# VHH binders against Flagellar brake protein YcgR (ycgR), part 7

Target 1, 263 residues: Flagellar brake protein YcgR (ycgR), of Thauera aminoaromatica (c4kar8)
Amino acid sequence: MAELSTPSPASPAPLDGGRGDELEKFTLRGARQILQLLQDLITHRGLITAHTGGGHSFMTAVLKVDEERGRVVLDPSPDPQANRRALAAPRLTCVTQLDGIRIQFPLVGLGEGQDKGRPALFAPLPAEMLRLQRREFYRLQVPLAHELSCLLKAEDLARKPVEVSARVIDIGAGGVAVVVPTGAAEFVIGGTLPACRLALPDGEPIELDLEVRNLNRQTQRNGTEQLRVGLRFAALPRAADTRIQRYIFKTERALNAKARGGL

## First folded at step 4 (VHH)

Design A29 (from p1c with G53S; framework vhh_7pa5_2)
Fold by ESMFold2-Fast, scan of step 4:
Structure A29 (fold): chain B 263 residues (1-263), chain A 121 residues (1-121)
Amino acid sequence: as target 1 above (263 residues)
Amino acid sequence: QVQLVESGGGMVQPGGSLRLSCAASGFTFSDYAMSWVRRAPGKGPEWVSTISSSGGSTSYADSVKGRFTISRDNAKNTLYLQMNSLKPEDTALYYCAKDYYDEWGSYFDYWGQGTQVTVSS
């Protein structure tokens, strides 16, 4: 079970418009808005990490927007192999940031040629661009290697107190999602779990009151059932909020560094 | 203008040492984490090491742990990679990269041009 026990290769682009309704409010589909955003990337000389899949990426930039031909012109990599991977990829995922806003967009149908006598890459204008502003419940997918856990203080099916060590699968500014074996405890949407303990890699466990927001039964690949529980932080202290945000930022930074390194 | 200029590469024998430098300009160096990334012929880019903005935290790829040391001098806007006990497998083009992170993810927003390290027997 290498897929379950070994950390998967990090995704170089954690956010994708293909997440459907969750990211719809951040998705630009208007042709004028897309053209303006691409032009802003040119004007501000935005460096773009272009992801070709499998942990491979290269640094590129938008050189110009050719509105007449309906395409964007990109700077090729000095590495010919990176350019070959990009041309062979079914899609390129471009990730950049402008003034603190994360921008991500797909490019399909990449070709090569020349622009003003210099090598260039060309692609049709993207049909959509993701322009993210901070949202309350952004969730970091927790790496399995971190072994992040939360000790839940709940009740069993007979309404007696029980402590359950749950694996944390995602974490955000507003809460965590955990998995527990089916039947380990009884959860009620809107119910409060007092004095739970969230263990982060650095420092002592954080004591938190958690509110149950959602429940979802999941069937694992081996046929075993788990319960996924969404939990909101109730009355989060400032010091705890700072530690959680720092963990999220550091982990995302490390995942992006590993993705670029091929681990 | 943001610039990252690497230096210190060259040819060494197995077991030798090199110190890479990356001179940063055009941004507040002390506000950002910095990384070294290498690219060997026929391989994808490999993350080598990251150092926090203050220098208080470091991380390393398993392949270089115990042999390489990342450091920074915020007063000089310079990132360093001390490479000891070099192996032929360390032969690569080494890039200095500027990290950026927020709650929506992180990315390398700037790359140097790279400096070549060749370890030959």
Scores: ipSAE 0.038, ipTM 0.301, lowest interface PAE 3.5, mean pLDDT 79

Design A30 (from p1c with S52D G53S; framework vhh_7pa5_2)
Fold by ESMFold2-Fast, scan of step 4:
Structure A30 (fold): chain B 263 residues (1-263), chain A 121 residues (1-121)
Amino acid sequence: as target 1 above (263 residues)
Amino acid sequence: QVQLVESGGGMVQPGGSLRLSCAASGFTFSDYAMSWVRRAPGKGPEWVSTIDSSGGSTSYADSVKGRFTISRDNAKNTLYLQMNSLKPEDTALYYCAKDYYDEWGSYFDYWGQGTQVTVSS
């Protein structure tokens, strides 16, 4: 006699934390793809972290996919308060990993009941699931306190070599984004900047080749224009790759520690 | 590449003690928080304890607080769980889990095969 809760009429919040267009191609919307991925999570006994909002989460797992009723069946938390928070939440954001791939999906309209005599949580099948190769897509926002810079070897309007010190605003396994004053140099999408120097907090600058991928002109509130340049690592030596990943992970760890202390 | 291998489980009587170990490889162990998670028969996964990357900060589930102690040895890439005053309710498969935080939230990105702890007379 237990029934699922009434579905919310509100549109789901974005899965991407505000990175909409960049993540669309990694979003699964096909019913069969979603069912297969949920079944893979069952087969691999995936540990799922379900975020209920306000910094709260609990651990769950998919027990079963009920295709006929269009719903997923989840393990409830052994903590009754976590289950009450989950049932009261307008949505759950479920996050897990499968073979090094980040899997994320929303659940809306969570209810409680029983499955084969055991307590269970139920929700309609998600309309979408995000499937990210983590290493490829993760971008660390560089703390201003780190004063991370990249010395760019570019060309001026006359195609003469110039050096521009650019502030690094984000960094990932595949590249960096930098901010450059408008007019400091000419950048051409697809062009290569050879022998640039990335200055990390520890050690000698890393010499690497960068390919221009994106250009975004921003006007600041004071009317000053700045150019945001997306740069891909064209040829990254293994030693440089190791140093960049170490910086990312150490900084992420420190930011994670601050976030936990603030939550 | 990334491997977490748990050991130290076994059978013990109520009131007894066990020490679990987790050998980590394939990542820079000292850069990540680590956790213990358990699954009891017929129950969902339950978070047990977390230790930060330096070992300076720990947290515990209310059900194990005062009885379990989490620790780590970054030179040996090893995580530990000292379990004292064991109860039948502690019977579960215990997993070592690597914590990960990104711009969308916290989750576990790797865990081991688990080590079985059985508390019975």
Scores: ipSAE 0.375, ipTM 0.764, lowest interface PAE 2.9, mean pLDDT 81

Design A33 (from p1c with S57D; framework vhh_7pa5_2)
Fold by ESMFold2-Fast, scan of step 4:
Structure A33 (fold): chain B 263 residues (1-263), chain A 121 residues (1-121)
Amino acid sequence: as target 1 above (263 residues)
Amino acid sequence: QVQLVESGGGMVQPGGSLRLSCAASGFTFSDYAMSWVRRAPGKGPEWVSTISGSGGDTSYADSVKGRFTISRDNAKNTLYLQMNSLKPEDTALYYCAKDYYDEWGSYFDYWGQGTQVTVSS
C-alpha cells in the first residue's frame, strides 16, 4: 500500500519535501507560471492548509500578490499559537486543491503586519510550486459490494474460445486486476483478449481489448486455487475512459465518506 | 463562481444544541459529497462529517458520533450540521467543504469562510 505518500483525511501531510525524482515533471519554476497559479488561488477563494512542521498546520488563504515587493499576503490564523509557529518555522508548506489538482508550495521568510488595517502574514514569492496531476498507476481496490465483473474472451488449453466472468478486484486508469479459477482459461503474458466487456454500475458494459500483463497464483485457506490476472487497457475511447475515471473517483469519495474517521 | 456560505454559529452552554447551515452555489450540488471540517484553537483542521451527493451515505468522526447529524437538501442546495449535546471540546471554527478524494489523499477543493462555535459554561 502507498501509505507513505497518501495523507489521511482532515490532517494532510506534505509529500516527501515536494520534490521526489518523479515529481520534477510537475514542478513549476517559471516566474509567470508561479504568479498565475497564485492569482488562481486568490480568485477561487480557496482555503489552504499550511504545514509548519512537527505535525502542525493551519487554515489560511492567499489574500493578494504584491508584485512590486515580490511577496504574497496570507490570511493569519485566528489561533495566535498557529501564527507564532508559522513565524518561527524555517519553512511553511502550503497544500491546496484547484480544480481537482493538488498544489503544494514552500514559503520561507514569513513575517507579520497589517493589510488594509487587518492582521496579515507576508512571505517572498515561492521559487517553485508543485502542480500534481493524477498518477497513472493508481489502483482503486473495488468494494466486494459493487460486484464488479469483466467478461473475458479467452482460449482454453486446446485453443478453443471460452468466456470467463471474472471478478474485478482493482481498477485504475490503465487497467484492471481480476480473479479467475485456476484452469478456467489459458493466459499468456503479452497476449491480447479481444472484445472483453467491463460492467460498471452506470450504463451498458464497456467493450474493450485487454492485454495480459501479469499472473499470480493464490491459494485460499480451503485449498482452492485462484489466479489473479493483471490486464492493461489496449486502447480506450474517450467516453469509456471518462466513465472509468468517474467510477474511480465516485467510489473513492464514497469510501472516504464511509471508512475514514477523523484524526 | 463556487460559493459556500455558512451560518448558525454562536455561543451555547455544554449540553446545548446548534444547527449549522451551508448555502452552496456555482456547482451541481447533488453530484458531490460535502463535508464539515473544524479548526479548534491550537490544533490543525479536523474532519467532522461527510455526506454523499444523494444523501444516502453519511460518516462521522468518532468524537461526534451519536451527537451530530449531517444532512442536505438538494432542492435548496443547502448542507446542514445538527449539533446536539455540545461539549467544550466542540469549540472551533467550522468550515463547509466540497469533498474530493484522489490518489494523493483526501483533500477539499472548495471551502466556506467558517462559522465560530463556542461552547462554554
Scores: ipSAE 0.060, ipTM 0.323, lowest interface PAE 4.5, mean pLDDT 79

Design A35 (from p1c with Y107F; framework vhh_7pa5_2)
Fold by ESMFold2-Fast, scan of step 4:
Structure A35 (fold): chain B 263 residues (1-263), chain A 121 residues (1-121)
Amino acid sequence: as target 1 above (263 residues)
Amino acid sequence: QVQLVESGGGMVQPGGSLRLSCAASGFTFSDYAMSWVRRAPGKGPEWVSTISGSGGSTSYADSVKGRFTISRDNAKNTLYLQMNSLKPEDTALYYCAKDYYDEWGSFFDYWGQGTQVTVSS
């Protein structure tokens, strides 16, 4: 997450965009699953950011689920303008997190009224809820312009220590894919490369132990051979995990913004 | 294992001051923007203030601007809210919240149990 001059919890509405098919396996449509998830949000007093469109959002929480009438009851915003905007919106996109899982759902047909003598917002139960475990979902193709590299500490064919600067082509929460010239080092599937250094743009290199997971030889158009190496993060510290996730999401956000801005 | 524990609330007269603290653990504190959010009985949650991970930038709700100051001590993993010129309408449960940003937007992924602030004569 980038440092901002004027930090704000509100951002433009979340996108499922060209990822609709990729998100289907994380989408709940069973009535019991939806009811249980909403009840979990009540139990944990989940803070929900409700996006009303046009860069506007407000904070709310689920007060209760009315199964008989098929609706949810929400806290209104203390800001009357936010409530008017929400009521005028054709759709709310609600975003929250529970136990490390991102939860997102739409609400359509928002109304206002009272619950037990207190102002409340009402909406029909959502027909679907996204429950996303990001580690399994997000993989970033690293832009060439970023020149992202990983300094590998490996051994040559004579088992002598060598350092190889490898270009990172793919990065996710669980590892990286890199390319190295054929013969630069010896790699064995299941082998560990200790104390490698992943260079991210936003600070000091991250020191990591990497496990070799796969190997694939490629011949470039100019006849140069290179080796594609898939590497798993072994025992990734939380701080490193956070920095890697930030890089992935920030870069993905920038790529999505660029694609939409070109329209 | 992310934990946020608020303290420093209490009863105070109008015009008084209080300093809230939030002890954070289970994550790299300096890597995240942090916010204060409040909820009065019968009202929805209201964002109060945010501070960047480095502490270099801050923002405030119009209702508290000029009266409240958000700060952090990254060496102690602690977030603060200095509240001056308190008004009865500042009466609420105050939550410390961890901000999260990804390609889907921004939201709060963790918050504490809250600390009660009551402003009355």
Scores: ipSAE 0.381, ipTM 0.743, lowest interface PAE 2.7, mean pLDDT 80

Design A36 (from p1c with Y107L; framework vhh_7pa5_2)
Fold by ESMFold2-Fast, scan of step 4:
Structure A36 (fold): chain B 263 residues (1-263), chain A 121 residues (1-121)
Amino acid sequence: as target 1 above (263 residues)
Amino acid sequence: QVQLVESGGGMVQPGGSLRLSCAASGFTFSDYAMSWVRRAPGKGPEWVSTISGSGGSTSYADSVKGRFTISRDNAKNTLYLQMNSLKPEDTALYYCAKDYYDEWGSLFDYWGQGTQVTVSS
């Protein structure tokens, strides 16, 4: 078939370990902050993707926090093999999202048992949790009227340089999602596109290095195929960060004002 | 405001069929992949199926492949799950979930309150 299979939502990519130092400022180590985030996940019944390594993951949720014993209680997978892989793993990487806030944390020393007579997984409380706040990592759906584009510097099938003007469909502090016609260029997950140019409505294009993070092929109603490409800002100069943030907040405010005024 | 409202659950005998619906509002429905996720009594959540924004690409958990069909009507902002040859192990609360793709991959950013499916003799 012409379209790629839709990626499983049970396998979202954990944040790159090589970015650990850059993410340190978003890492919570306070016991109260960690307990509060875990309680928020319980209250909102947040769905968690737990990565066990080797490309394996399963869906879980925090059932409770046992503060006295210093541990979290998790829903086991309905798949017994997923639970066996989790128990054998030296570390789980848990990834979830709560109202636009990305939360990621490790669990080490996973065990199994029962909670109130029901099967459960147990792990010591995480010593750290990554919390990427909505204001810092909010994704704005770009209005079509803004005609926001990014000139991508990529390669074709013959490994020859090609420039592709891609429509930006969403944008955040960490990256953009763009759509390109299928076949316009070849993209490799993890590959870097140097010196791409992001054109905001006001001012000169911003020159950025972008890393390919995900790919989705889609067919439009007119039969035209498009490729959705998720791109991370590999390095973001302060001036560029300021301009992108200003665009996001200004546009969000305008969209929120429209929604409140209409309703 | 994003809202996802599931319906169509109920009780059915093994081998029966049900069609679930999810009415979406507050976002441009056709721009996002949509998923069904279920939680059985006493078990953790399980991903069931995903459909791309255009409807041209679908994927299924091995446990439901060949029995369930995910579809969408973008003109009506509605997601569907056609469930055939239902088994007792399909008994669960079924959630409609909106996919979100960022630089770190696919996540769910919104989901509904669920609709109960009970398969029992």
Scores: ipSAE 0.012, ipTM 0.412, lowest interface PAE 8.4, mean pLDDT 79

Design A37 (from p1c with Y107H; framework vhh_7pa5_2)
Fold by ESMFold2-Fast, scan of step 4:
Structure A37 (fold): chain B 263 residues (1-263), chain A 121 residues (1-121)
Amino acid sequence: as target 1 above (263 residues)
Amino acid sequence: QVQLVESGGGMVQPGGSLRLSCAASGFTFSDYAMSWVRRAPGKGPEWVSTISGSGGSTSYADSVKGRFTISRDNAKNTLYLQMNSLKPEDTALYYCAKDYYDEWGSHFDYWGQGTQVTVSS
């Protein structure tokens, strides 16, 4: 069954499935583990965002697990169009959190019916569920308007000390990703960059040591080449950690409020 | 541990008013956007309103614009929803929800037990 697309508010794209190897260690496939996690969502009245593809999503919750029939029962959306999109979708990608732990799972073969005289959505039990600490993979994409920068202390191609002002493109609890023009400095995976300075909008730059974790050469839309450098915070003082976390959370909240205002 | 406790619900006639409150604990309240979400009997959850951590930005579902006002008191760790000109279709369990943003976009990571609002003649 196919349904004509209608204009709707934007919904962010789901997490990239190409990271499967990195996520495998956090994936539950045991039937008992899956049943227990779904039951925990019911017990804690977990609110779920169900992504139906094409930028569409709706809010739902697991009402019950029908072990005898091997299926979950979900709250339908109050919006009939959202329910029609869900039923037409080849899969739902369900995302929620429980006690700060990210939970994500697919539902395939969605149907509709009634549960105890009330409309409900039904799907077979998922074969796998992702259970992931948010901090392990979360990165805030830094808004371009914030002009976040990090002054790096590195070596140039002639092994001379050089200071490079790099634009911060993402930031998390454990580090930052920056972009540097190709050839501006040499970076070695595992190398330490001492006394770098991270400029946040709210006060003096934070002085910190950074460890190079990864390097990726990227071609921008305009054909310009740049180097993306992944940097880990080494020995981060509590005061610096607090400021970085405050920036991340405040920026997330502002972005979230703005996104909902657009909806 | 994060805890959200709603109060202020009740029964009102159409055209009436109610003020909901949500007491928050276990996190730095001013760092997070907060939302109100409702669930009508036999229906899925519907987003109602969001307020930024500072209180400087608010947004509303089309169904409640002009009738509901979201506000917060960061000194008291309390979220409010002033509901005016209530309609029968506003009948629902109202949840206080803590926002979070990640690679998947905007979601809620915690919500309270809910407070019941019933609008009937």
Scores: ipSAE 0.014, ipTM 0.463, lowest interface PAE 6.7, mean pLDDT 80

Design A38 (from p1c with S106T; framework vhh_7pa5_2)
Fold by ESMFold2-Fast, scan of step 4:
Structure A38 (fold): chain B 263 residues (1-263), chain A 121 residues (1-121)
Amino acid sequence: as target 1 above (263 residues)
Amino acid sequence: QVQLVESGGGMVQPGGSLRLSCAASGFTFSDYAMSWVRRAPGKGPEWVSTISGSGGSTSYADSVKGRFTISRDNAKNTLYLQMNSLKPEDTALYYCAKDYYDEWGTYFDYWGQGTQVTVSS
């Protein structure tokens, strides 16, 4: 599941929908809602990337929902090995889109048979489906070449104000992770760092308040300790949010294009 | 408004050729990789080919390598599939698909309606 599979185009490793509180708000558990969403995938000819584990996936589609038997009918892969992997897998993770909305669901207990005399795959109806309508937990790994930095307004151990230019290592809609040398400043989980400045390419720095969410000490390759600080945007003006989203999408599109075309 | 409109399908004899086109609109075409996917009677959907946004890289399913050529004209927002040495097993509904990478990863976010290719004698 963790690996992109070529020659078929495939999505990255699916999100863990079983992680409870982090994804609960995006999870559909009602039988009627699940049935309706599956019917919508049929109606809109939703072609699905099905992840079979071990970095393998294939393209499929929901052919039918068999409500009487409580199961879905899927198009098998033309690749017999992909079908064998799917049948052997404890779980099939299906990823698709519907009108631009990311949909993910598990299928357990996959079997094979026929539908109207044609080969088909069968699975019990999923107990839950993930419909992603918000983006708050994704993090783009910032390319080193972009040299993103954030000027932090913090305090030292003596409560003296200090400014620390920190390297941004990842960024998402909800915040950034930065690295600072151990001892450069004191951070307290839940504390607010006011008037920090996030430098994005091609524009003036964004002034924003950051809330400290997590701290992790790491040993660098040279043997010195660094501190990774997870910082949440306390509030973002729409213009700042738009700039951050544009940076994320533009960078992701460039990385995706290189993965398919350059690498 | 994003649209993918396929054309160029039809009936052809084995060994013949067809050129499929996909007219794209509503997005910056050159920013996205594009793919062809087919669905044949008695077979599941099958990825056929992908081309990078710049057109600098292409990939093909083993079943079509050496016979099909994917290309794009970014000035015309058009994706092509040149299909040579067609075989009866190439009979399928051919879909143009837009590849998308977002904060939840890559997936196909738009599909054309499909164009029917029938190879028979």
Scores: ipSAE 0.056, ipTM 0.366, lowest interface PAE 4.0, mean pLDDT 79

Design A39 (from p1c with S106P; framework vhh_7pa5_2)
Fold by ESMFold2-Fast, scan of step 4:
Structure A39 (fold): chain B 263 residues (1-263), chain A 121 residues (1-121)
Amino acid sequence: as target 1 above (263 residues)
Amino acid sequence: QVQLVESGGGMVQPGGSLRLSCAASGFTFSDYAMSWVRRAPGKGPEWVSTISGSGGSTSYADSVKGRFTISRDNAKNTLYLQMNSLKPEDTALYYCAKDYYDEWGPYFDYWGQGTQVTVSS
């Protein structure tokens, strides 16, 4: 695939806040670490998918790291249209893998030229690179059709116990993000919600303790406010972990099949 | 642990044929689309062909359409590329690649070490 064109995702953007804190521990910002990782991609002949926006992408690879000039040199696409889109894009999002670890980095200020008489793309070294193990970080955006819910045991504004059925909007190995109506319950970052119940499509609800990680207020199209709550699994039984991972994997496979020809 | 191991490359004369194989392990093979990607000396990676998880849908780069056939045997966890009417410009290292989709979009999350195909007179 010289150019991997897919429709723009209809799914909501990932949550800010607590997710950013989780991403931070996987973010490389040291110049030496970034140079070494790029060099490792050269050594292992890493195949890079460069996303140019609007559902467009192309395949590339790092040809050279010019540390003296602070630049990476990349293979251009054999498709001239892909190269034109890349050069016109305000940024590229580059995604690859090294030893099973997902690697992602932005490139800004892409230019075109030649390296040793051959066409090449040039960009300043990225200031940041993400190294993400799928199991530890991946968050599945829950399809609306699955109607996943989590029964939260929380407190109202008067500190009285309340149960709130919240819609699960994303789920990963470490937690879930849910949506609750504004004012339904009071949440405090770092607070624990004991004995909550997560409902998956297959089987009985899973009982688990959740820690409040982040809170984000969101205005709906009809003008009502919702609270998005990021929740960490405080103590996840092995059987529950297995069920959650199985749900994530099955749903990802279905989405992957649809994106790449699930005919 | 995911592994993709290519084989079947070699040297052939123009007009010849080769069949590449890719042995996959460490994931549910039938759930993922698979691709062949090649890299010629002095050129960037070029997508060659993709097959859906079921094998029901295939696609090809214009440069190989009508000459190459991608197929898979899900019972054996093996991907194939039948290459006919080979041309000197088909000379490249051929990689087996696993297609993946996550919240950031599609990419190849694994690929093999490659198998060398050389077409010369």
Scores: ipSAE 0.381, ipTM 0.768, lowest interface PAE 2.9, mean pLDDT 81

Design A4 (from p1s with S31D Y100F; framework vhh_7pa5_2)
Fold by ESMFold2-Fast, scan of step 4:
Structure A4 (fold): chain B 263 residues (1-263), chain A 121 residues (1-121)
Amino acid sequence: as target 1 above (263 residues)
Amino acid sequence: QVQLVESGGGMVQPGGSLRLSCAASGFTFSDYAMSWVRRAPGKGPEWVSTISDSGGSTSYADSVKGRFTISRDNAKNTLYLQMNSLKPEDTALYYCAKDFYDEWGSYFDYWGQGTQVTVSS
């Protein structure tokens, strides 16, 4: 149904509306469930990446839960600037993992002080926590450094076969978007391009059939026109599907970690 | 249990070299990208470098590009950072971090304890 949006560099995008009903089964709102999960994070010394927005995050941990006052106590960053950004943020997005399960929760109303003579951050208990155990599709914006290309087997305006090397700008489980110079080949929405070759950074090119889904003409800063072509995988051999999925997840892990870590 | 154990830190003069190591256990090391992140006194955390799961792709912060080299040995479950032409501003606690992203988003899900690098004369 819905594709997962690419996260922002230093704060994961909220899992936005479109999946609200399906995400409900992964959302904890009971006070007792929330307290139990936070206590599990303390017991297992869960390292938490707290995203403050604006390209910023820091490593933290839950130090304790003050149930009487309804708040959590967090380990501050050794960087005073990270702590100031956190205090100024309207919301922290905290992300961690427990036993292979993605846990994400918001904190609002962050304050600072001391706990038993040591610097600490305080926040009200979160009203909800996500405990995610399900996968879904998304689109990877292809890093320019990868120079990922697809050799398209198409026809020119005179219906003669032509091969066009196109730059892949995004890729997902269902297809790719590419850019080609305007006039390089004729594309018809719903048309099939057989035996195209997708070149990943590692290994042999993948031979696959592509269906044209959409066309969008763009003008670059230098006045050169290019065509953005959305292409659906018409059929994928099992081996090709596996290689594409590995590339997507591995690349997104590396790219997202780089963007997030560049504080 | 996932563990990241760092070593190789120490004191060096400006222009010197150090090689940091991170021994990984408790997960399939070859399935994950790995990163180095540093925290300098009074500066805060700074991403240094990332290497893809196969070692086929690397990236570096502008401040260390050309001087540092990230590498990995998947047979030994070990991540390395070769640090050359060290400067006083490289003084920091260096963390090994396990990268993670899937269809549910992204994060550094594990961090090492850190190893201290001090560059002074």
Scores: ipSAE 0.069, ipTM 0.345, lowest interface PAE 3.6, mean pLDDT 78

